# VHH binders against PRELI domain-containing protein 2 (PRELID2): the designs that were tried, part 5

Target 1, 189 residues: PRELI domain-containing protein 2 (PRELID2), of Homo sapiens (Human) (q8n945)
Amino acid sequence: MGVSVDVHQVYKYPFEQVVASFLRKYPNPMDKNVISVKIMEEKRDESTGVIYRKRIAICQNVVPEILRKSLSTLVILCWKKVSILKVPNIQLEEESWLNPRERNMAIRSHCLTWTQYASMKEESVFRESMENPNWTEFIQRGRISITGVGFLNCVLETFASTFLRQGAQKGIRIMEMLLKEQCGAPLAE

## First folded at step 17 (VHH)

Design Z2 (from W3 with Y35W R98K)
Fold by ESMFold2, look of step 17:
Structure Z2 (fold): chain B 189 residues (1-189), chain A 128 residues (1-128)
Amino acid sequence: as target 1 above (189 residues)
Amino acid sequence: EVQLVESGGGLVQPGGSLRLSCAASGFTFSSWNMWWVRQAPGKGLEWVSEISYSGSSTKYPDSVKGRFTISRDNAKNTLYLQMNSLRPEDTAVYYCAKETPEYWFALYEGKEPTWDERGQGTLVTVSS
């Protein structure tokens, strides 16, 4: 079984502002870790207004640096024994569905790198808040399942859980920074 | 790991009442919107209520509106469903579920949601 990290956040900004900030945040050419981003497919459903988009991003692999800085002896030994994690670049595939009329958006991504050893997936949803139409709820699920390294699977999954949690919190903080800069203070209720 | 345990099901006569409970653990219950869903014999899963993370907002389909009341106690990590004026068509296994991204992707892909974070369910039978 893999590891899963679930996150829920309320952004106190309208859906349109949150989505605009998210689209600027997700792999862009100005990020030092992003090498390239290419739109592979885009479909617009005229009857519903739903916009589907598929993208491929190539990013600098920071995973070996994160593993190397771990204080856990088991994580360090796993990193040294699993050479596949030393590839220079990570490929990510992203699919998104944006529904402007219903004010929700679903985004899923998965890592194309390491697929023979691991499944790394992220699913995110933005929706108009049930409690305030000027707020946006964000839910996210990160999942990592490791199958190709035997007894090291548990150790690497523990690291992956920490990585997913910390990445989600950093992503939320970056989103709040972008929203505050673009849109001012959050809308309180 | 998310754990949801439903209880309170049983046999009741038409017009009767029943209160379901769902004990939640393994996640921050107060942060998540919650659902009740049901599965009648030989049928798929049907959404029967939703409650917001704080409990301040609720939704119901027309089939149960006015008869069912969803509530939550975030201090006790517990979700409730009060079911009144029960009818034979309410006979089903009732599940509590946490909102997950899976529902939304199923919606966009035109497939039936699996409601992948739900409990084992509690049977409610309404018959004379």
Scores: ipSAE 0.740, ipTM 0.882, lowest interface PAE 0.7, mean pLDDT 83
Fold by ESMFold2, fold request of step 18:
Structure Z2 (fold): chain B 189 residues (1-189), chain A 128 residues (1-128)
Amino acid sequence: as target 1 above (189 residues)
Amino acid sequence: EVQLVESGGGLVQPGGSLRLSCAASGFTFSSWNMWWVRQAPGKGLEWVSEISYSGSSTKYPDSVKGRFTISRDNAKNTLYLQMNSLRPEDTAVYYCAKETPEYWFALYEGKEPTWDERGQGTLVTVSS
């Protein structure tokens, strides 16, 4: 089984400002779950100016807290049966490509933890808007895929679509707050 | 789930015209940039046009510019492709596609895009 959620957002700020705010989102008051980040590789293509980066992030495991807050007795009982979800921290691998000349950026991440039971991936793109060169379009696909384990299906199926959508909405709210505080009011139509 | 259903294909003479439609459901159509792509017999997928989420901006490759017009009706969740001055080399299966992150990663990795979010296609044959 798997769940996929796609979102689209237009930030009414130029690409350079959106990317700068995205790269500075840590630290901020709304994103306390990232413990550490290590850059594993960074290279620049001189002919195109594209910057590639690979990072490993260590984050707090918020899955147990999210499951408890659902208040469903069935979800709570399923959580008690899956001790592997109690791991305190998770590892994420992130790759990014930033093209300053063509004004787009692609970022993908996947969870290195729990790969025997589930796949958790996120793909995001920022690009200059086709409708206004001073705006930035954002698209994102979050995916949770189960590798065929029955009791994890109970937890993930009940929860996965809401989890992915709420996570995307929170990320968008954080970006909008950072852009407003650091760059001023959004640009008009 | 995203569903895209193309229609309007058929047999047409060289120099003729044809209008393709694509009915969209399972997502907020008006929020997404959309594409037409085609696959000629024995060949790979070729990008044919792009239209922005509101419909205010469009893009075309040189091979179809001036002959093809992409449009959309967001109230009807429908994408269109008007094809004029058709040539035998325009013979292909035409697909409607939604923009996804996968295209961009394929571009950066030097791979062919898979165009994952596309319909089943509609066949256009241009011959005498």
Scores: ipSAE 0.731, ipTM 0.893, lowest interface PAE 0.8, mean pLDDT 81
Fold by ESMFold2, fold request of step 18:
Formats: structure tokens, C-alpha cells, sequence
Structure Z2 (fold): chain B 189 residues (1-189), chain A 128 residues (1-128)
């Protein structure tokens, strides 16, 4: 059992600007939830210009806080019963491929924390828009599958769809804000 | 969940024409780029067309360029493929597919895409 959410967005800004803003957004050392980021590997293919990076981010675990502030009694009871969600920090592994010549970028991440009990994966792609070379298309797929925590799996997965969609929409809003503040008004053509 | 249902396949003679349709549901069709992909007998999947979310831009590989035309009707949530000047090598099961991140990771990793959001397919046979 699992939950998957797909999102599409068009940023009316050139690929280079959108990617620069994305790379500032996450990880951002001044974000209160990001504790540290370490570049584990970086490779540049000189023949294609493709840049590969692998990073490990350590973030403050906000899952217990989100569950604690939930209005749902059932979600609160799940939080109290599942101690594996209470770890202080989570680790995320991120891989990215940036192709500046073809103007696309693929980024995927997965949670290294809780791997015995949960699979948490996110895949994102930025590409030059087919409709306007000064625009950037963004697609993202988030997946959460919870296994091995017994009777609470169904309850946690029931709320995961809302969590994934709200997270994706928040990310889009942050990107629009960063682009407006750093680059000015979007390119309309 | 994403649902794609292809139709319009059949037997045609070389040089003939055929129009495929794909009914889409379970997602906001007008927000997503769409593809046609085919699988010839005993072979892997081959991309044969892409159309942008509004329908204003299209792309084709050289093998079908000038013969195939992709189009969409966002009011009807329907994708089309007009195939003209058909050849025996166009014989395949044709699938309608929604763009997903998996395609792009396959390209970067040097792997064949799985086209993981596609329909059941419709068979096109070109033979005399």
C-alpha cells in the first residue's frame, strides 16, 4: 500500500533562473529545519556538460510537531503510538542531474531515516517549456509507503496524500516568491 | 488515479491511414504533456510523439516525422494520433502516456524508460 501525488507547474521564468532559485531553496542553510548539507559526490561530464551531484541533508524532524498540531484525534493517537516518528533528525539523500545545454534537470530524493518502516521518495524535473523557451515546466512525484509498523500503516497513509499535496503546493509557492524577489516579474511571452 | 484508454487500432494496408484516440481521466489532462509510445512485436517501447499541455507544440522522431500528427482536445480530455503513409514497420501496440519524472531519470541513467503512466494500448497492424 502507498500514496503517490503528481504535480505540474509552469514557471514563467527562464530555465537558468528557475534552477538557480531551486538550488537556493533546498537545501538552504538558513532554513530552520535544515541542520546540515554535505556534498557526497559531484561529477561533470565534459562531453555533454551534465552535472551530477549527490548530497546528504540532515533536517530537523518536524513530523511529530505536524502531527501534534493536527486537529484530528486519530492522527494524534497515531503520533503517540508510533515512537519511530520521534527521532530528532532525518536524513535525506538527494541526487541531481543538470543538463545546461538541453536545459533540463532531474532531482530525486529519498529518506534514509526509517527505511525499515517507510519509503519516502520525491522525484522532480525542470525542463525548458515546449510552449515558450523563456518558461520552465516543473513536474514532481511524491511517494510515501509505510510498512512494518503494524496496525497504524493504514491510518498514516490515509493522511499522507494531503501531506504530499500540501508540501508540493508549498514548494511551488516558495519558488514563485523566490523568483519574483530575485528576478522581478515573470516573463509573459 | 491516472486512467488512459486507447482506441482506434486495426488492420490497414501499407500506405493507408489510421487515427488513434486516447480517453484520459483521473488527472488534470490539460496540465500535462502527453506522449504516444509504441511497442513493435518482440521489441521495447519507442517514443513516437509528444504534445505540450495546451497543444501548441509537438515533437516527433525522424522515423515518423511528416507521417504522424499528434493532437489533443482538452475540452474532451482526449489525445489523438493521426497516422498517414503507414509502413509495415509501424506495426505495434500504441500507448498513450502522460509525462512523468521516470522518463527523465531513465535518460540520465542511460536506461530505457518504462513509461509508467500509460494505458493498455491499441494494436495497429500494417500488412497487405
Amino acid sequence: as target 1 above (189 residues)
Amino acid sequence: EVQLVESGGGLVQPGGSLRLSCAASGFTFSSWNMWWVRQAPGKGLEWVSEISYSGSSTKYPDSVKGRFTISRDNAKNTLYLQMNSLRPEDTAVYYCAKETPEYWFALYEGKEPTWDERGQGTLVTVSS
Scores: ipSAE 0.742, ipTM 0.894, lowest interface PAE 0.8, mean pLDDT 82
Fold by OpenDDE, last read:
Structure Z2 (fold): chain B 189 residues (1-189), chain A 128 residues (1-128)
Amino acid sequence: as target 1 above (189 residues)
Amino acid sequence: EVQLVESGGGLVQPGGSLRLSCAASGFTFSSWNMWWVRQAPGKGLEWVSEISYSGSSTKYPDSVKGRFTISRDNAKNTLYLQMNSLRPEDTAVYYCAKETPEYWFALYEGKEPTWDERGQGTLVTVSS
């Protein structure tokens, strides 16, 4: 079973400010779920100016809490046998490519912890807006694939979709708050 | 599920005009930038045009600039491509495509973009 969710957001801030805020996004008090972030690799292509970065993030596993709020007690009891719910923390790997010359950035992240039961992947892009050079567009595709859960597929599909959507929205809200705090009011049209 | 259905292709003489349409469904059309791409016989996919989500901004490669016009009607969930002064080199299958991260990652990875959310295409043949 696979679920995919696409999100598009426009930040009324220049690309450089948006990227700066993104790089400062974690850890911060607004999202206490991020425990630690470690840079594993960073390199710059001198010919293109592209900056590649690989990071590992340790985050609190919030799936059990979300499930408790959204699913019936019976479903929760069935899921208690699933090892993914017993893991307190999850690890996320993030790769990013930043092109300051072209004013775009691509970010790929996936979960390392749940690989035996589920695959979660997110691909995001920041780019200068076509409509305003002082605006930045954000697109994200989140995908969750769940294996081996059989009869719970329908419920899990809805859950996965909601999870991806809520996660994306939370991320956007955090970015908006950071931008406002760091850069002030958004630029007028 | 994203659905894109192209129409309006056909046979046209050099110097002629053709208008393509793309009917979109399965997503909030007005929230996304859209593309036209084409594939000529024996060649790979190439970008033909881009339009912003509101329709206020457009972009073209030099190969079609001044001849092609991309537009959209968000109320009708429809994308258009007006093609004027057609040339034999414009012969191709034309695809409507939704913007996705795939294009951008392909650039960074040195791969050819596929425009993974595109329709089945419509054939445009320019011949005397």
Scores: ipSAE 0.882, ipTM 0.956, lowest interface PAE 0.5, mean pLDDT 91
Fold by ESMFold2, fold request of step 18:
Structure Z2 (fold): chain B 189 residues (1-189), chain A 128 residues (1-128)
Amino acid sequence: as target 1 above (189 residues)
Amino acid sequence: EVQLVESGGGLVQPGGSLRLSCAASGFTFSSWNMWWVRQAPGKGLEWVSEISYSGSSTKYPDSVKGRFTISRDNAKNTLYLQMNSLRPEDTAVYYCAKETPEYWFALYEGKEPTWDERGQGTLVTVSS
């Protein structure tokens, strides 16, 4: 039940630069789709140096536009029949653990919107590469499971795999752009 | 989807050797770090080796270092574990596992990882 997509990428940049670029990509109030971000909890473990953060992001709902652009008749019918997909905003909960000493970071998020109809989760890990300490390995798992929408479940799950892959590829392209920009900038510390 | 099939287990005497194999399918094997994990009777799962995606780097806990060698053949989508100088304490079901984010979250949360992307295992029994 559900659709899962796994991604692996090696960034040929040190962990600290990759994390810095990821944090610039991280939802912030200046992004056109991000309405607000609130830090709910932040803890630093003095013994290990691990930084834990929990936050809530409210984003503009772009799902109706994504469904409209698919041009699939069944997807368009799902969009027109399911008014709950047309809410103006989506709420996301995100947790992260950053370990600067061990040079790894784990981030997971899930959607708080539509929980009675769907489970949407994402888990990501950055870590120092075993093959080169100046490289960073990235792994990500996205999962969408749809229930309580009746016969439309299979239609929505068919397109969920494409959505997850396209999102992952776009995220990788943005990270590559930010990393190249950061490396080409005047001397960085 | 992801499939991992271990083989090569059996009964050996102390001091003996075995070579385990793991056939992988349903994912791009050469892109992922891989592990061997074991479960002794009545115990939880224990990590026993890690190999990087290209095979150029390996890691072992002190309990098996010098006796076990992990390797991979990315052209054949196969992971191996060469086990030498076997001891009765090495008796366990051995699993190969693909690295997943769940492992890392378990460690941060102080929980035992589930290794939910692993095979069904192969039994290794070391006894006189």
Scores: ipSAE 0.741, ipTM 0.893, lowest interface PAE 0.8, mean pLDDT 82

Design Z2 (from W3 with Y35W R98K)
Fold by OpenDDE, last read:
Structure Z2 (fold): chain B 189 residues (1-189), chain A 128 residues (1-128)
Amino acid sequence: as target 1 above (189 residues)
Amino acid sequence: EVQLVESGGGLVQPGGSLRLSCAASGFTFSSWNMWWVRQAPGKGLEWVSEISYSGSSTKYPDSVKGRFTISRDNAKNTLYLQMNSLRPEDTAVYYCAKETPEYWFALYEGKEPTWDERGQGTLVTVSS
C-alpha cells in the first residue's frame, strides 16, 4: 500500500532568502517536534558549485497523538499492540543538493525508524520561479508505503495522506513565518 | 491519481504543422508547471518545452525554439503544443508531463530524467 501527496507553493522571495530561511528552519520554537539536527556530511563541488549536505534529525514521535485524534478506537488498539511504534522519537535522514549558480535546491528525506512496517520519504525542490526571478517555487512529493496491516489498509491510507498533507502545510507555514520575520513583507508582482 | 492523455499526433510532411493536446486530471492543473517531452526512435527522452503554472512564462530548447509554442488553458485543464515547420528529426512520441521532483533529482544524480508523471504519449511522424 502506497500513498503519494504532491504540494506546490510559491514564495514571493528571492531564492537566496528562501534557502537561507530553510537552512535555519530547525530548530525553532514554532516546531518543537524537531528535537535536534546534526550535520553528518557536507561537500562542495568546486567545478559546479553544488553543495551537498547530509543531516540527521531527531523528531518527536507524533504518530500516536495523531492517531488518537483522527482514527477509530479499533485502529488505535491495533497500533498499540505494535511495540516498535511506541518509540518516543524517530530519526530522519535528509540529503540536500544546493546549486547557487542555477538557483535551485533539491532535498530528500526519509524516515530511518519503522522501516520494517512503513517507509516514508519526501522529495522537495526549491527553484527560481519562471514567472518572477524574485520568487521561489517549492514542490514536494511525500510518499508513505505501509506493509502488513491487512484490513486496516484503507484507514491507514487515509491517515497517511492526511499526515503527509498536514506535514507539508505545516512546513510551508513555518517557512512563511520565518521569511516574514527575517526578510519582511513578500515582494509584489 | 494523475492522468495525462495526449492527442493530436499523426503523419505530416516536412514543413507542415501539427497541434498536440494534453488533457489533465487528478490534480490541480493550474497549480503546476507542465512540460512537453519527446522520445525519438532509439533515443532517450528529450525536453521540448516548459510552461509556468499560470501560462505567463515559457521555455524552449534551441532545437525547437521559434517553431514550437507551448500554451495552456487552465479552465479546461488542457496543455497544448503548436508545432510548426516540422522536420524529420522531430519524429517522436510526444508526452505531456507534470513537474515533479524526479527531474531535479535526476540532474543532481547524473541520471536521465524520466518525467515520471507523464501520459502514454502521441506519435508524431514527419516524413515525405
Scores: ipSAE 0.875, ipTM 0.955, lowest interface PAE 0.5, mean pLDDT 91
Fold by OpenDDE, fold request of step 18:
Structure Z2 (fold): chain B 189 residues (1-189), chain A 128 residues (1-128)
Amino acid sequence: as target 1 above (189 residues)
Amino acid sequence: EVQLVESGGGLVQPGGSLRLSCAASGFTFSSWNMWWVRQAPGKGLEWVSEISYSGSSTKYPDSVKGRFTISRDNAKNTLYLQMNSLRPEDTAVYYCAKETPEYWFALYEGKEPTWDERGQGTLVTVSS
């Protein structure tokens, strides 16, 4: 079973500022779950100016905590037997394509951990807003597919949806705080 | 689940006009940029028009600029495409599409975009 969550956000900041903040987003004190980030690859296409970057992030596994808050004790007990809950950290791979000339950026991330139980993928895009050249639009699609749990599918879907939504919202809040801190008040219409 | 339902297609003579509608549901319509795309017989998907989430900004390719007008009614969750001065080369299935990351990734990957969140389409035939 698969869950998909789409998010749209408008940052009232120029594309370059938003991208700069994003690139500094992790690691930072605002998100303690991100333990480390390592750049694995970076290349620039000279013809297009597109910058490709691959990173690996080590993050604290927050799934157990979220489950404890969101699910009944019975469900939690059933899941304690699942090895995924015993993993303290997860690894995320992120690929990004930045086109400064066209003022857009695409980011793809997926979890390298939990592959035996679930697949998690996020695709995000920053682009100059059509409504204001000094604004940046952000769209994100998060997907989680869970395998092997028949009777708990409904509960897990709800969990997955909540997880994706909360993650997206947290990311947006962090970005807003960073932008405010680094660039000041957002630009008016 | 995103649902997009196109309507308004039909047979029209060259120089004629049609107005397409797209009923949107399953997402916050007013928060998303929307697209019209078309697929002519034997051809790939072609971008026809884009409109911002508020409707304040629109974009067109040169092939339809000055003839087509994209608009939206966010209160009614409806997207429109007014097509004037229709030509035989405008013959295609027209799709309403929600903006998704897929389009952008397709560009970076050198793939043809699919506009993965689109309706079933409505056929527009321009013929004498």
Scores: ipSAE 0.877, ipTM 0.955, lowest interface PAE 0.5, mean pLDDT 91

